# Designs tried in a protein design chat: VH-VL binders against q9nrl2r1430to1533. Part 147

Target 1, 104 residues: q9nrl2r1430to1533
Amino acid sequence: GGVHELSAFEQLVVELVRHDDSWPFLKLVSKIQVPDYYDIIKKPIALNIIREKVNKCEYKLASEFIDDIELMFSNCFEYNPRNTSEAKAGTRLQAFFHIQAQKL
Key: E = the ipSAE of ESMFold2; O = the ipSAE of OpenDDE; V2 = 0.75 times the mean of E and O plus 0.25 times the DockQ between their complexes.

## First folded at step 10 (VH-VL)

Design g82 (framework fv_iluzanebart; at its last read DockQ between E and O 0.82; V2 from the best seeds 0.84)
Fold by ESMFold2-Fast, scan of step 10:
Structure g82 (fold): chain C 104 residues (1-104), chain A 122 residues (1-122), chain B 107 residues (1-107)
Amino acid sequence: as target 1 above (104 residues)
Amino acid sequence: EVQLVQSGAEVKKPGESLKISCKGSGYTFRDYWIGWVRQMPGKGLEWMGIIYPGDSDTRYSPSFQGQVTISADKSISTAYLQWSSLKASDTAMYFCARQGYDLKGSYYFDYWGQGTLVTVSS
Amino acid sequence: EIVMTQSPATLSVSPGERATLSCRASQSVSSDLAWFQQKPGQAPRLLIYGASTRATGIPARFSGSGSGTEFTLTISSLQPEDFAVYYCQQYNNYPLTFGQGTKVDIK
């Protein structure tokens, strides 16, 4: 939506980035480092891409912003087995996001 | 507009330490990889390494591993290239460059600093 | 490491002529190949990435083609400002590697 909602998206992205469990989500997975990632994940996204979309005012609705964050977590759980450090970090960060998103 | 501004030319003696800088502006510095590229006088380009300022994830070319240190301070949008002990063979132009990316996880250098000339002699 | 080989080392052309520069990788780099232009005393300038995508602000006379191991940069009608050294670079694997450069010179 409005200008106040866009400011809230910026604040929430900053909070997510600062969270201890953000490390798997900060930047788009490197194809060099994880060669099979893009064979499995068809809609890749990361916090740096979401932040750029916020800065360029590309989210017109809060639901669009929430959908991109949820896509990021969905990709994490699709690629990474449940017992991995990535999946565990994703589970904790997603819970944190759900609490913070109530303030949106 | 995206800009990378590098520190000025340096004249040093072998054995001295040196730290040169690359300051980004016009974009979110912490969210883009920064690389360092060496160009020896009259020669081509050599990749030295890259750093992601947001988490300090750093990758070095094997030729430069242990020869230099790459670091970044995201609070002032600045990346650094450092030598503990310079050699005459370090005489070169050093460029910093930002990496753009595609949605398939490829990273390529899209914006470059003007270069820092480092001369190591006598 | 992936070795990038450019040919020719020097290409002498007249303004208005077509220039064709070649770049070969020692193993497949898919389409993860960029072309840079460098003029004396200046930083490299990105021309092409993804083997064939022009960077922002790059004139249409510059085109890239190829995939795998064989790549070409074409300048369809060479302008006076195009006389420079051109480098190809692969970003498919670490270490990132550049070709040795092709110098485009006036006949």
Scores: ipSAE 0.816, ipTM 0.927, lowest interface PAE 0.8, mean pLDDT 94
Fold by ESMFold2, last read:
Structure g82 (fold): chain C 104 residues (1-104), chain A 122 residues (1-122), chain B 107 residues (1-107)
Amino acid sequence: as target 1 above (104 residues)
Amino acid sequence: EVQLVQSGAEVKKPGESLKISCKGSGYTFRDYWIGWVRQMPGKGLEWMGIIYPGDSDTRYSPSFQGQVTISADKSISTAYLQWSSLKASDTAMYFCARQGYDLKGSYYFDYWGQGTLVTVSS
Amino acid sequence: EIVMTQSPATLSVSPGERATLSCRASQSVSSDLAWFQQKPGQAPRLLIYGASTRATGIPARFSGSGSGTEFTLTISSLQPEDFAVYYCQQYNNYPLTFGQGTKVDIK
């Protein structure tokens, strides 16, 4: 998209980052800190990377932006068992995202 | 253009406190790790620690744990290195550096500040 | 802690000639190795990351190779502005560690 969509992408990223359940998603998972993560997750993504892509105008369609956000949640659920704090945070943040994304 | 601008040179006495700064611009400061590196006169580079300003996640080299405090204020895009009580052996050049990343989860220093010379003498 | 050892300590090379700098890790660091250049009175500058990937804006005469424990930085045609100290640095595990440096003098 247009200039309105780019502002909406930025606004949504800001809202996601400010949400209490954003903590598992703020930065790309470190291989040092979580050594087995990249054995399991092959398409890594996090809010810091998504913000960079918004800032560089790398999303041409709203669907591309939404796909990266959904990939972020999908990775969380693939790596983390459902009963973990990370998976529970992911569930709550994803629900918030779906409500906010109605404006896209 | 990514820039890291550090505070100016300092001349201090042993026992004094000090807080030096590193201001990032040209990128989203809160989204990148910032590290501190010491270079003693005529010597090589020593990693002191890193901080992620977005959540204050902080990691120290064992050699510097308890000796310095690394902090950040993301609202003004600034990282800090501070001592509560300087020693003469703290005389050195101190660099801040940002970490870039790859999609294999590795982080590496890509941009450096100009350095802050700290001289501690009686 | 992973110890990084560079050789030689000092290297004298004629302008236009090839310079070869070595870096050894005390244990495997995969390809998580960077090379930095530091000129007198200046901050370090990233040359190579991922053992072999040239950073943005770095001249093609700089190349890196190696993996695991042994790494090489090559300057294929030494220029007068390449007088500097070169550091390798592993980022495979904490603490992050640098080699002690190789000083390149122009003969």
Scores: ipSAE 0.781, ipTM 0.929, lowest interface PAE 0.8, mean pLDDT 94
Fold by OpenDDE, fold request of step 24:
Structure g82 (fold): chain C 104 residues (1-104), chain A 122 residues (1-122), chain B 107 residues (1-107)
Amino acid sequence: as target 1 above (104 residues)
Amino acid sequence: EVQLVQSGAEVKKPGESLKISCKGSGYTFRDYWIGWVRQMPGKGLEWMGIIYPGDSDTRYSPSFQGQVTISADKSISTAYLQWSSLKASDTAMYFCARQGYDLKGSYYFDYWGQGTLVTVSS
Amino acid sequence: EIVMTQSPATLSVSPGERATLSCRASQSVSSDLAWFQQKPGQAPRLLIYGASTRATGIPARFSGSGSGTEFTLTISSLQPEDFAVYYCQQYNNYPLTFGQGTKVDIK
């Protein structure tokens, strides 16, 4: 493939995906795997969806992009108890995101 | 434009190994499930399994679990289906297909490869 | 597994006529039902997902209805290019399963 200049949003998504704690967030939760997920979470989102929105230029403001990322973490903490691997991963990834987001 | 392009037809003998491929383009390959579907001659469609290239999460149909291996190389946007030892009964058309999704957590096949014909005979 | 049963096995219709295809699930699949069209020597093509939503680029003459265990694909006015095999498929639970197909032939 060719070398492309990434926007700030694209680059941040790449960094989030590459992080070791991104595994709970890579793809939209399957209702087959988690039957009650969508009874609890009403605004589902994941990194693949956020990347798609970036690629489609749906984010006009940095705040909109940040809101979706925060929603992703909020969903994780709403559904997963604090002592779960998912919640712990989310906590670490969110901390990483907050540091990187200061560059936006 | 989303496209799935599969490797060419194969003519094999029983006992031989085989690995066929499916290359995706026009979308972010790692971000969508991709599956394999078998169609024996003159028969219907059979789901074999799916893989998420982004994390290699893989699901098999019970009928194909242990019979084939599904894998993916996201660096070259390619999924694979492989046999360690082919049987005559493996003669069939094999399709790869991408799964789209809705925000209710459902995944459905939305784009298909052109198919790879595998013929196994003595 | 959820067994998908299509009827009839073969449907003979004339161009311009309505075609009605049925698909039954052995247990409820909610609206997680897709319809595919397959022509000889070609890959399946998605027509309908979510039981009633037409995929992008699919003509309006194709419509899907139903929920739970009973589903219908309707072709309001059959065109020459519509003669093919049609499959329903549930994606509500693993393993994903297809119906055995309905062949739409020219009368």
Scores: ipSAE 0.925, ipTM 0.960, lowest interface PAE 0.4, mean pLDDT 97
ESMFold2, look of step 11: ipSAE 0.779; ipTM 0.928
ESMFold2 (binder alone), look of step 11: mean pLDDT 93; pTM 0.943
OpenDDE, look of step 11: ipSAE 0.873; ipTM 0.943
ESMFold2, fold request of step 15: ipSAE 0.733, 0.762, 0.733; ipTM 0.919, 0.917, 0.918
ESMFold2 (binder alone), fold request of step 15: mean pLDDT 93, 93, 93; pTM 0.946, 0.944, 0.945
OpenDDE, fold request of step 15: ipSAE 0.923, 0.924, 0.922; ipTM 0.961, 0.959, 0.960
ESMFold2-Fast, scan of step 17: ipSAE 0.798; ipTM 0.923
OpenDDE, second read of step 18: ipSAE 0.875; ipTM 0.945
ESMFold2, look of step 22: ipSAE 0.677; ipTM 0.910
ESMFold2 (binder alone), look of step 22: mean pLDDT 93; pTM 0.944
OpenDDE, look of step 22: ipSAE 0.863; ipTM 0.941
ESMFold2, fold request of step 24: ipSAE 0.753, 0.765, 0.759; ipTM 0.925, 0.927, 0.926
ESMFold2 (binder alone), fold request of step 24: mean pLDDT 93, 93, 93; pTM 0.944, 0.947, 0.946
OpenDDE, fold request of step 24: ipSAE 0.923, 0.924; ipTM 0.961, 0.959
ESMFold2, last read: ipSAE 0.733, 0.757; ipTM 0.917, 0.925
ESMFold2 (binder alone), last read: mean pLDDT 93, 93, 93; pTM 0.947, 0.946, 0.947
OpenDDE, last read: ipSAE 0.924, 0.924, 0.924; ipTM 0.959, 0.958, 0.959

Design g83 (framework fv_iluzanebart; at its last fold request DockQ between E and O 0.74; V2 from the best seeds 0.81)
Fold by ESMFold2, fold request of step 20:
Order: structure tokens, then C-alpha cells, then sequence
Structure g83 (fold): chain C 104 residues (1-104), chain A 122 residues (1-122), chain B 107 residues (1-107)
């Protein structure tokens, strides 16, 4: 989209990063730190990568931006059992995201 | 455009404290790991540790755990390496370096600071 | 800890000739291997990552190959600016480790 829409994507990423439950999503999962992650997750993504894509103007439509954010949550729920701290954080951050996405 | 600018050379005595800095620019500082690498006089490169400034996640080489502190101040895009009590054996060149990543979860050093020479002698 | 061993320690090569540098890991590092160049008085510079991918702005005369435990950096036509020390580094596991370096000198 236009300049206004790109600013909205930037603002939304800032709000997601600021949220207390962003900690599982801040950076691309390290293969050293989580050795089996890439055996399970084939389309990895994280907030640092999404911010880079916003900065490079790689999102043409709001739906593309939303799809990457939803993929981020879907990966979390696929890798992590529902009772884990990561999955609980993902559920809360996703709910926050849905509220904030109304600004798009 | 990515630049890492380190603080200037230091001359110290054993037992003194020291904090050296590495300022990043030309990229989103909080979105990349920063590492520290030691090069003793006439020797090769030795990894000391890394920090993710966005959440302060910090990993140390076992050889340096407990001997140095790695930290960052994201408000001024600066990483730090510090000693509470320097030894003569800490005399070395110290580099900071940023890690790039691939989508297979691997991280590798892609940009380096110019180095900070630390000399510790009585 | 994964030990990285480079050979030879020093390589004497005439300008325009091929230089071949070897790096061995004490256990498999897959393709998580980088090569760095360090000129006298300068910081290291990334040449190759992922064992074989040239970093942005690195001339095509630099190529990397290998996987697992055996790796090679090749400089196909050595230029005067290529006389330096070269380090391999694995990033497959902590601690991250460098080889001891290969110095490439004028023959």
C-alpha cells in the first residue's frame, strides 16, 4: 500500500514487539538453541524478519502482512504443546494482534 | 551502510575495571545479535560471547563465562564488553561483530567493528 | 567444543596463481562454515558463509566448498590485495570456534 499503510505496518510491529508476550517471537529461532525446530517448521518467520520486510517495502497488501503475522503464530502452535509458556504467550499476543489489526 | 564503531584504545593496570563500546548504525540494532571476539597479540580469533539487544538474551563462551560481562543499551544502539578486574593476560585486540542469519536458523558474523586495543601492564 | 584446524599455516603464492586453503572440523558442522580475511592492521572481513555462498561484494575469484568436516577456500587468481590471513569459523554449535589461520604470502 501507500505511505499511510506502510506507517501502519511499522506501528503495528512496534506494538507487537512492545507487548509482554512477544518474547517467543522477537528473533528467528536459532538452530543451535532449538535443534529440532527446523525439522518441524518449514516456513520460519519472526518479528525481526517481518520488520525487515516492512522496512524494505516488501508487503504490497495488508493481507500479505497479516498472513506473515498469522504464520508466526501458527508456527508457534505447531511446534509448542498448548500448555507451554510459548503457546500461552502466542495465544495472548495473537488476541492483541487481532485488536490492533483493526487499524489496518 | 552497516557500521560498527568501537571505542578507542585503552591502557590499564591489573585490577582496574574497563568497559568498551560498540555502536551500530545503518540497520535495526535490536534485531541482530552482536558478538565479541578477542585476538591476543600475534594470535588468532577467539569468540567470547553474543547478545541480542532486543531482549538482552546473552550467551558466553565457556572460556569467558564469569570473566566478562556483555551488555547493550538499545536506546543508543550500543553494545558493551566489560571487566571488573583486568589481568595482564587481557592484553588483546577486541572486535565486535554483528550476526546475519539464514532461514535455516543459522547465524554468522557479517559485519565487524574496527577493533579496540586493550593494553594491561604494570 | 568443535576444533577447527587449518592447513597449511603459511602458503606462499605468486600473484595470478591459484591458492587452496584447507579447514577441518573435529566433528561435522554440516555447511555452517564461514571464511574470513584479515589484512594487517584491519578487522576481519566475511568472504564466504554457508560453506560456499559468497558474501555481498566479494569477488568471484573467491570460492568455498565442502561440508561435514572438510572445507576448502580457493582463490582462483591471486591478486596483490589478497595477501592476508584467512580464518575458517564454524557456527554449527556453541562455542563458536575459529581455525588458527592460514597466512597467504607473496612467493
Amino acid sequence: as target 1 above (104 residues)
Amino acid sequence: EVQLVQSGAEVKKPGESLKISCKGSGYTFTDYWIGWVRQMPGKGLEWMGIIYPGDADTRYSPSFQGQVTISADKSISTAYLQWSSLKASDTAMYFCARQGYDLKGSYYFDYWGQGTLVTVSS
Amino acid sequence: EIVMTQSPATLSVSPGERATLSCRASQSVSSDLAWFQQKPGQAPRLLIYGASTRATGIPARFSGSGSGTEFTLTISSLQPEDFAVYYCQQYNNYPLTFGQGTKVDIK
Scores: ipSAE 0.726, ipTM 0.916, lowest interface PAE 1.0, mean pLDDT 94
Fold by ESMFold2-Fast, scan of step 10:
Formats: sequence, structure tokens, C-alpha cells
Structure g83 (fold): chain C 104 residues (1-104), chain A 122 residues (1-122), chain B 107 residues (1-107)
Amino acid sequence: as target 1 above (104 residues)
Amino acid sequence: EVQLVQSGAEVKKPGESLKISCKGSGYTFTDYWIGWVRQMPGKGLEWMGIIYPGDADTRYSPSFQGQVTISADKSISTAYLQWSSLKASDTAMYFCARQGYDLKGSYYFDYWGQGTLVTVSS
Amino acid sequence: EIVMTQSPATLSVSPGERATLSCRASQSVSSDLAWFQQKPGQAPRLLIYGASTRATGIPARFSGSGSGTEFTLTISSLQPEDFAVYYCQQYNNYPLTFGQGTKVDIK
């Protein structure tokens, strides 16, 4: 259980952060820089928030961790038009995540 | 326990270079913005700039753009503030501070270093 | 830049009395306002963020209110350790800006 899950979640977050396509997801979108973001996205999240939740042992099930990662991608595709650099990076990183998540 | 520990006091002459440091511990250094704030003797606080160590995204106050360089070294959890050529008007206390965040994209200073006193005189 | 103006510059009060400090922004900062306490020779300490949310470990006698351009910090019953300089700071737009400070001194 729990201790193996926490190690696996941290390892996966580290792998996502190191990926070339992680740049749109590293930190919470600044409302100073993107003022309309929080009018559109109601459940914001980013890799730094997910890592903090892992470190605080807030994920009890692998499904909860996976749901937060998928929410991050869903937000990306909702806010960013399909032909943007952000949406393209999100598509590639999501595919990488699905492969790595098989280890969970 | 979140801590920011700054380098010791510096006494310099005009024209000299200087690099001061701020080491973070007790949290994931790469996941939080670090800012620098100046306080001249007997005066209030002035924001200089911020850096996100995870991707080196850096923002400066217009008043400090070109006067200083902010950088970070992820491998040792340390942020830096650097001058290429000091002036007497740089005499001040320099604080580093971490930014916490809310879930609506706001960032605010939550933990502060003890400060580094820089004295520049002829 | 957004200019933050604090008043009064100095507030003289006795222990046990209420202190009320004002902070005004030159344009709306929503609720993106923080209050800091600074004692001589020390780093600033976060008291309030989001205009009204007390930071962890901050005593209940400290309260913040306001939104937009007018903000208030209230210390309901001043303790000896509360004599300090207090700064407001907006984080609604770049550059981030601080008020000039209000010194709370013993009467």
C-alpha cells in the first residue's frame, strides 16, 4: 500500500516535470498574465500543486491522483484552441502520462 | 519547516560586483516563486523581481530592470541577486521571500529570509 | 504602477486599545492585498493575504477588510509585541507595490 503509492506518484510527477512538453503545466497560471483564465477554468491545477498534494499524502487512491492529472489536461484543452503550442504540448504529454500511468 | 537563509552582510566600494544568495529548505524549491525586496535605510519595502526556479521564468520591476540580475541554481536550492557595478545608492537591506499561491492564480509572499545588509561606500 | 498609500504615518496607542490602519490603492486591486508586520532588525512577517485571510499562526486580534481600493487592518486589543511597522502590498498587477508603512508606537 500507501508508502508504495506515494513513491510511485512522486516518481511519475518528476518524470512529467522533466518532459520537454511540461512547460504549460509546471505552475499555476498567473491571473496577472492571463486575466480571463479563471473566468473559464473553474477547477485550476498544475504539476506544482499535484506534487504538494503528493507530499502531504492527500491521495488515498491511484484513481484520485490520475483524476487530478487528467483534470490538468482537460483544463488545457478547454482553454487553449487545438492548434496552439499549449494544446499540442498537452496532447503529447498526456500520451506520455498514459504510458507511465500503467506502472500505477 | 520552510526556511529561507540568506548570505551574510557585505561591505563594498562603488564599481565592484556582488552576488548575494538565498537558500530555501523545507519545501520543493523548484515549485515556488522566489522574490527579492529592497529596503533602504529608514525606508519602506520595494519589490525588485521574482524568479520561478523550476523553469527560470523571471520578472523584474521596471525600476530594477537592467540594474540587477536574478538567477537560481536548482541543484542547491539557491536563488541569487547580482550587481555588475555597485553604486552608493544600492546601500540597503535585501530580503528574499517565497510566494505562496491561492487556487485563483494569485501569488503572495508568505515566508521571508532574514535579510542581507549591503553597504556601498567610498 | 499601482500606488499604495497608507495612513496614518504613525499611530500612537496604549496596550489594550484598538488600532485601525488604512491602505488605499490608486486603482482596483480586487482582494489581492496582503498586510505585513516588521519589527526593528527583523524580516517582514505575513499577517493577512487576500485582504481578509489570516496567515497561519497569526492571532485572532488581527483582522483585515476591504476590497477594490480601500483596505483596513484592525488590531482589536493591542499587545506589547504588536508595536511595529505595518505594510500593505498589492499583488493584483506588476510591478508589485508596497505602501510606505504605518508605525504603531506606544502612547
Scores: ipSAE 0.771, ipTM 0.919, lowest interface PAE 0.9, mean pLDDT 94
Fold by OpenDDE, fold request of step 20:
Structure g83 (fold): chain C 104 residues (1-104), chain A 122 residues (1-122), chain B 107 residues (1-107)
Amino acid sequence: as target 1 above (104 residues)
Amino acid sequence: EVQLVQSGAEVKKPGESLKISCKGSGYTFTDYWIGWVRQMPGKGLEWMGIIYPGDADTRYSPSFQGQVTISADKSISTAYLQWSSLKASDTAMYFCARQGYDLKGSYYFDYWGQGTLVTVSS
Amino acid sequence: EIVMTQSPATLSVSPGERATLSCRASQSVSSDLAWFQQKPGQAPRLLIYGASTRATGIPARFSGSGSGTEFTLTISSLQPEDFAVYYCQQYNNYPLTFGQGTKVDIK
């Protein structure tokens, strides 16, 4: 992997990835593993994609970065029922994100 | 620049163990699947399996399940393919390859290592 | 598993000629098909993904078409450096599977 000076976005992504509840969000959902996912979710995203966008300096505004993170959670809650481990993890991770996002 | 650099050629005997490596650079190693592909001498390509270094999620081809172990050490951006007991039939070129993705949830091999030749003979 | 079958096994063409390679899947793989080029002693190189999208840096003379079960790789005007083995590969379902390859050699 590349070595970069961690910006605020980079640092936040690192913190999200390291969080215990990041597991549903680490990688783009595979259509092989979840065949109906893309029938439901039309704007897929995951932390690996967000990190790549950060590394490519595709976020010009903090709001754009935040929007992608929120989209990630929105997708999770749209696809996963509330009683699932994924949704529960998402709820906790999103709460964590909201706290950390105050630094942006 | 995305690069996958594999360990050097191996000459082994049947029954010996072996672990070959594939080091990724030029991208965030933990954020892309890494796969292994076998190519026996004069033959085609065979998918062996893949691993996502970020969470160690691993998928094997049924043909290679239980025959090899795929692992990764994300701290040094390295993926591994290992055998506990080599067979002569394991003689082949082994490629590691990164999987890119599209936003439709498909993953395809986009970058390849240079290959590691493994020769197993008595 | 999904069986990928390429044809012909060997395609002999002259420089400047059009080369058409075929790849058939035993069941639909949608557009989840990639084409790779492999030269002797080298690793495979991605040419096409998504059945018809050229990978970065791939010359325009390479094009892919098809969907479902029938796919084609076309080299509009074969260059000397294009003589190689070409593989198709489906990534629509596990296990991922490759065709047996088509060797493009000089006539």
Scores: ipSAE 0.927, ipTM 0.960, lowest interface PAE 0.4, mean pLDDT 97
ESMFold2, look of step 11: ipSAE 0.680; ipTM 0.908
ESMFold2 (binder alone), look of step 11: mean pLDDT 93; pTM 0.942
OpenDDE, look of step 11: ipSAE 0.893; ipTM 0.948
ESMFold2, fold request of step 20: ipSAE 0.712, 0.708; ipTM 0.917, 0.914
ESMFold2 (binder alone), fold request of step 20: mean pLDDT 93, 93, 92; pTM 0.942, 0.942, 0.935
OpenDDE, fold request of step 20: ipSAE 0.925, 0.926; ipTM 0.961, 0.962

Design g84 (framework fv_iluzanebart)
Fold by ESMFold2-Fast, scan of step 10:
Order: sequence, then structure tokens, then C-alpha cells
Structure g84 (fold): chain C 104 residues (1-104), chain A 122 residues (1-122), chain B 107 residues (1-107)
Amino acid sequence: as target 1 above (104 residues)
Amino acid sequence: EVQLVQSGAEVKKPGESLKISCKGSGYTFTDYWIGWVRQMPGKGLEWMGIIYPGDSDTRYSPSFQGQVTISADKSISTAYLQWSSLKASDTAMYFCARQGYDLKGSYWFDYWGQGTLVTVSS
Amino acid sequence: EIVMTQSPATLSVSPGERATLSCRASQSVSSDLAWFQQKPGQAPRLLIYGASTRATGIPARFSGSGSGTEFTLTISSLQPEDFAVYYCQQYNNYPLTFGQGTKVDIK
């Protein structure tokens, strides 16, 4: 906990947002565009929601922040077949996240 | 506080180009959709399109597809609505509005700009 | 496109009276329905979203109800500042569509 961890979460989410592979994760999947998404994915999340939670100081522990990022990747792999551009982007961004998260 | 501030009134002639702006403040601009809504004099509201500034994902109403261009510059937290060639029928008040959202992937307009009056006459 | 139809076109009420405004969708919009208030020369103001959730700062006299195709906005005790045009809007499908508006006038 504490303010230094919150600043680290802000820096990491900014780095994720700026990454070339962040495009599937920037915003929630639109139910208008993908109607079956919310039948399959029960705990939806995206980088804009995680950023808002960071800004509102809703993460008390680094593990809570990491869990939300991992949930985002887990949802991606659950919904999207492995050969899709979404799943490939998710695989690369998750690897990037694991390297950066070692600093938390 | 969340605010959307639009550019000032415009008086133009048919055939002229125009670009009006909507500047967001008090929130992370790149994390929310911005929409444009037309209101012709004495008439109701018409949705024109929306843009997500974080990735420039843009959706248009079929009635406005090809008539206008919606864009955004995330470095200055500003969305734009532009015409290459104005018509007298474009005379209207133009509003920008931010979309709030829920965890079920629904989006609704929660905050609005003050409007930009565009008058096109010969 | 989903057509939103509001009724009545004009509603004349006295201060303190209850006002009931209707909005009908040409097909189900679930609860993806918002209500806006617009006064002359002003931007629309969000009153209700999700058919029944009051937006921040909106007085308790405003309430929304309904789901599917039939929706109602109720103003329980109309105040002088409530005389305005009210619009419903669906956000269940593209294109996003508004009703034509109901004007609430002084009786």
C-alpha cells in the first residue's frame, strides 16, 4: 500500500495504454458490436476501468492491481480463439506486463 | 469537474469548409467516447457520430456518413467535427457530449458541451 | 434504425402537479434508455440513464421506469424550473436515436 505504489500503478497502466498491442484492451467490448461477449465473460474489465480505479485509489495492494490486469488478459483468452489478432496482441502485452510488473 | 467546452458560433457561406471543436477537461479524455449531436432550428436532437479518442475508433450515423468527419487530438483533449463543403441545410446547433459507461458495455451521454451555432447562408 | 416516439407532444401542467411523459421504442432497447431535459438556449442535461437511474445532482422528484419498449419519466411535483423540453434516447443499438421531444408548458 501507499502513495508510491499508486504512482507505480499509474506509470504501468500508461505504459500498457501506449503499447502497440493495447488496442483490444483500451475500452470495454461494446455489447452492440459483440452481443455474445457478456454471455461468456462474467467479470468484464478494460484499461480505462483499471486507470479509473487507480485514479480513485481503489487498489489497496499491488496484488489487487495485478489481479485486475490478469483478469483482463484471462477474459481475452477465454473469448478470443488463439489465432485471432486479439489473442496474439494479448499474449504480447501480457508478456510486456509481466516484465514491467517485476518493478511493483 | 467534468467539462466540455465548444468553439464559438460560426457564420459561413455554402461551399465553405469548417471545423468546430470540443475540449474536454476534468477527466481522462482518451478513456471516454465523445459524440456529436445536431439540433436544427426548432427541431429535436439527431445523433451524428461518436469517436473514442484513445484509438480514434469512429462510428457514424448512416444519415451523416460521408457528410462530416469526426476526429480527435488527444494531446490537447479536443474532438472535432468538420465539413469539407457546407450547405444551407447544415444550419443548426451542434453539441458534443461525453459517454459514460457501465460494466455491461453500455454507453450513454452523461456530460454535454454548451453547443456551437453554425449558420450557413448565401 | 430504432424509432423513438414520445407522447404527448406538449404537456400543460400547473406547478405542484405530477407530470408523466411516455417514450416508446419500435423494438426492445432493454433498459438502455436515457432522459434529457433541455431549456431554451441551453445544452441537454442528463436526468436518467439505464431507464431508472437518476444522474448525479438530479432532484428526487424525477423518476424513470420501464423496460423493453415502454418507458415513463415522472416529475412528482413540478417546479417552475422544470418547464422545458424532455427527450428520451436509446443506446441499445446503432444508430443512437432520440425521441422527438415532449414540451412541458405552464397550464
Scores: ipSAE 0.538, ipTM 0.882, lowest interface PAE 2.0, mean pLDDT 93

Design k173 (framework fv_ficlatuzumab)
Fold by ESMFold2-Fast, scan of step 10:
Structure k173 (fold): chain C 104 residues (1-104), chain A 123 residues (1-123), chain B 107 residues (1-107)
Amino acid sequence: as target 1 above (104 residues)
Amino acid sequence: QVQLVQPGAEVKKPGTSVKLSCKASGYTFTSYWMHWVRQAPGQGLEWIGEINPRGGTTNYNQKFQGRATLTVDKSTSTAYMELSSLRSEDTAVYYCARGTEWYQKPGLYFDYWGQGTLLTVSS
Amino acid sequence: DIVMTQSPDSLAMSLGERVTLNCKASQSVKSYVSWYQQKPGQSPKLLIYGASNRATGVPDRFSGSGSATDFTLTISSVQAEDVADYHCQQYYSYPYTFGQGTKLEIK
């Protein structure tokens, strides 16, 4: 994509970061705080990494951007049991993302 | 100096509702989660719920879902907990407590607590 | 709900003694446990968060340890001002739950 897609991706990432439920996704999970995370999750990603990719024009298609966001949520649900605060936040933020992504 | 100021006591009849206040000062109100915890006389602590003043997101203990409502007034830096359909078993000290910054796992710690409001529910 | 069970229910210690308080979760909570001190007639005060991190202003004699289901709070040399109820809490999953408390008294 072009400048308009880049602007749309940036706007959507900003909306996700501003959401109350963004806290599990702002940065990569700490190996010190969660030692087994990287034994289970093989393709880690977070909003700061996605935002950097947007800023570097690394997404050429909206589908590539959407795939990275969905990977982020998939990792959350794979690692975190259903009733954790991480899983609850992920469920709500993913629903918010699906509504916002209709604009893409 | 961080302060959370709560009224000392409230007395209510069974079946009524109460709205308890918690006025915050000494920090940026919208930057931290706010929690509500109660303690019945001679009993342990029981978590009611949490609210993020930043966006208004709430999470409740299922035991209080539908009866408790958490709100905030950002203009006055005041948090509220409304509890409906009061029973004698709701007699307890109700605390507000400041949680973590909005970008951290909620519940990680409650670092400042109000002095508590003693709610007595009796006929 | 995750049940937090503290032991013992009460302890009476002599000044300067080492005190160990236990807290057991009914299922793994990783390291997502905090400890609070509550003196008679007062609000709870944060002592330890994340199982082992001492809160700001808390004396070095307080330490926390443990992971998964078994957690301990240790006071290396108990002082008169340590008379209080001590509560553990998990914040791994909703709802957050507290133990029933351990009362610490001085002989």
Scores: ipSAE 0.734, ipTM 0.903, lowest interface PAE 0.9, mean pLDDT 93

Design k174 (framework fv_ficlatuzumab)
Fold by ESMFold2-Fast, scan of step 10:
Structure k174 (fold): chain C 104 residues (1-104), chain A 123 residues (1-123), chain B 107 residues (1-107)
Amino acid sequence: as target 1 above (104 residues)
Amino acid sequence: QVQLVQPGAEVKKPGTSVKLSCKASGYTFTHYWMHWVRQAPGQGLEWIGEINPRGGTTNYNQKFQGRATLTVDKSTSTAYMELSSLRSEDTAVYYCARGTEWYSKPGLYFDYWGQGTLLTVSS
Amino acid sequence: DIVMTQSPDSLAMSLGERVTLNCKASQSVKSYVSWYQQKPGQSPKLLIYGASNRATGVPDRFSGSGSATDFTLTISSVQAEDVADYHCQQYYSYPYTFGQGTKLEIK
C-alpha cells in the first residue's frame, strides 16, 4: 500500500511488538501456566488481538485504540506485583507507548 | 550444538575492573536472553543480571546495580559482563547462561551454561 | 529478596532408592521454580522448570512438584551418575534467587 493506507495504529503496534518488553503482551496469558488469571482479569487483551482489530479497521477513533492498549497495561499491573518481570516490562513498555502515542 | 565459551580464569587487583566474555555459537544469538550468575566458595548461586541481545535491554540484581554492566557484540555473538570496584569477596566462578527466547518470560529457565570463568581478586 | 531454603543440606543414598529434595520459598512464587543439577567441577544443568516441567534430555526418573512456597524434586530410582549438588531457583520476582543447594552422594 501507499503511505496513507498504512495506519498510524499499525505502525505503533509494530513498534510495541519489536520492543524487548513486549513479551508479556504478545499473546493472551495461558490458563495452563497461570490458572487464576481469568478469575481476576475479566477483560483480557493482548497485542495480537489489538493488531487484528487494527487490520480489520475496528478502531474508529484514536481513543478506542488507546483504551485497548491501556487496558492491556492495566490488566498487567492488576495481576502482577511490582517486582515481577511482567510488571517491570509493562512499566517500561507503557512509558514507551505514551511517548509514541503523542504522534496519534 | 549450543556452546557458550568462557575463559578459564582471570586474576585482578582490588579496586580494578574486569570484563568477562562469553562467546555463543550453535544458535541465533539475538533470539535468547543471556544471564550472568556467579558462585563464590562457600555460597550458592547468585544471579547478577540479564540482557536481551535483540534490543539490549538489561535487568540487574540491585546488589550489582552500578557495578555490573552487561553488553553484547552481535557481530561476534559475544556477551560481556564488566564488574567494577573489585574486592576480595568478588572472587567466584562467573557463568554466562542462555535464557528463554525473546518472546518468553526471561527467567523461566537457563538451559545452557558456559563452563565458567574463575575470577580471583587478590592483592 | 525472596529466600529459597533447601533441605536437607546433604544426604547419601543407595542405588535404586527414591530420593526427595525439598525447597521452600519465603513467600509465594506460584509455580515459578526451576531445579538445576551441578556435578563436581561442572556448570549447572537444567532439570526442571515451572515447578514440574522436565527439560529436554532429562531422564524421566526426575520429577518436580509443588506450588506457592513448597517444592520438591524427586528421583524415583537414584543412579550413580546422579551424584551432584541440586539447586532450586525462583524466577517469580527480581532478583532471581537460588537455594543453598543439596548435596546428593551415593554408596
Scores: ipSAE 0.737, ipTM 0.900, lowest interface PAE 0.9, mean pLDDT 92

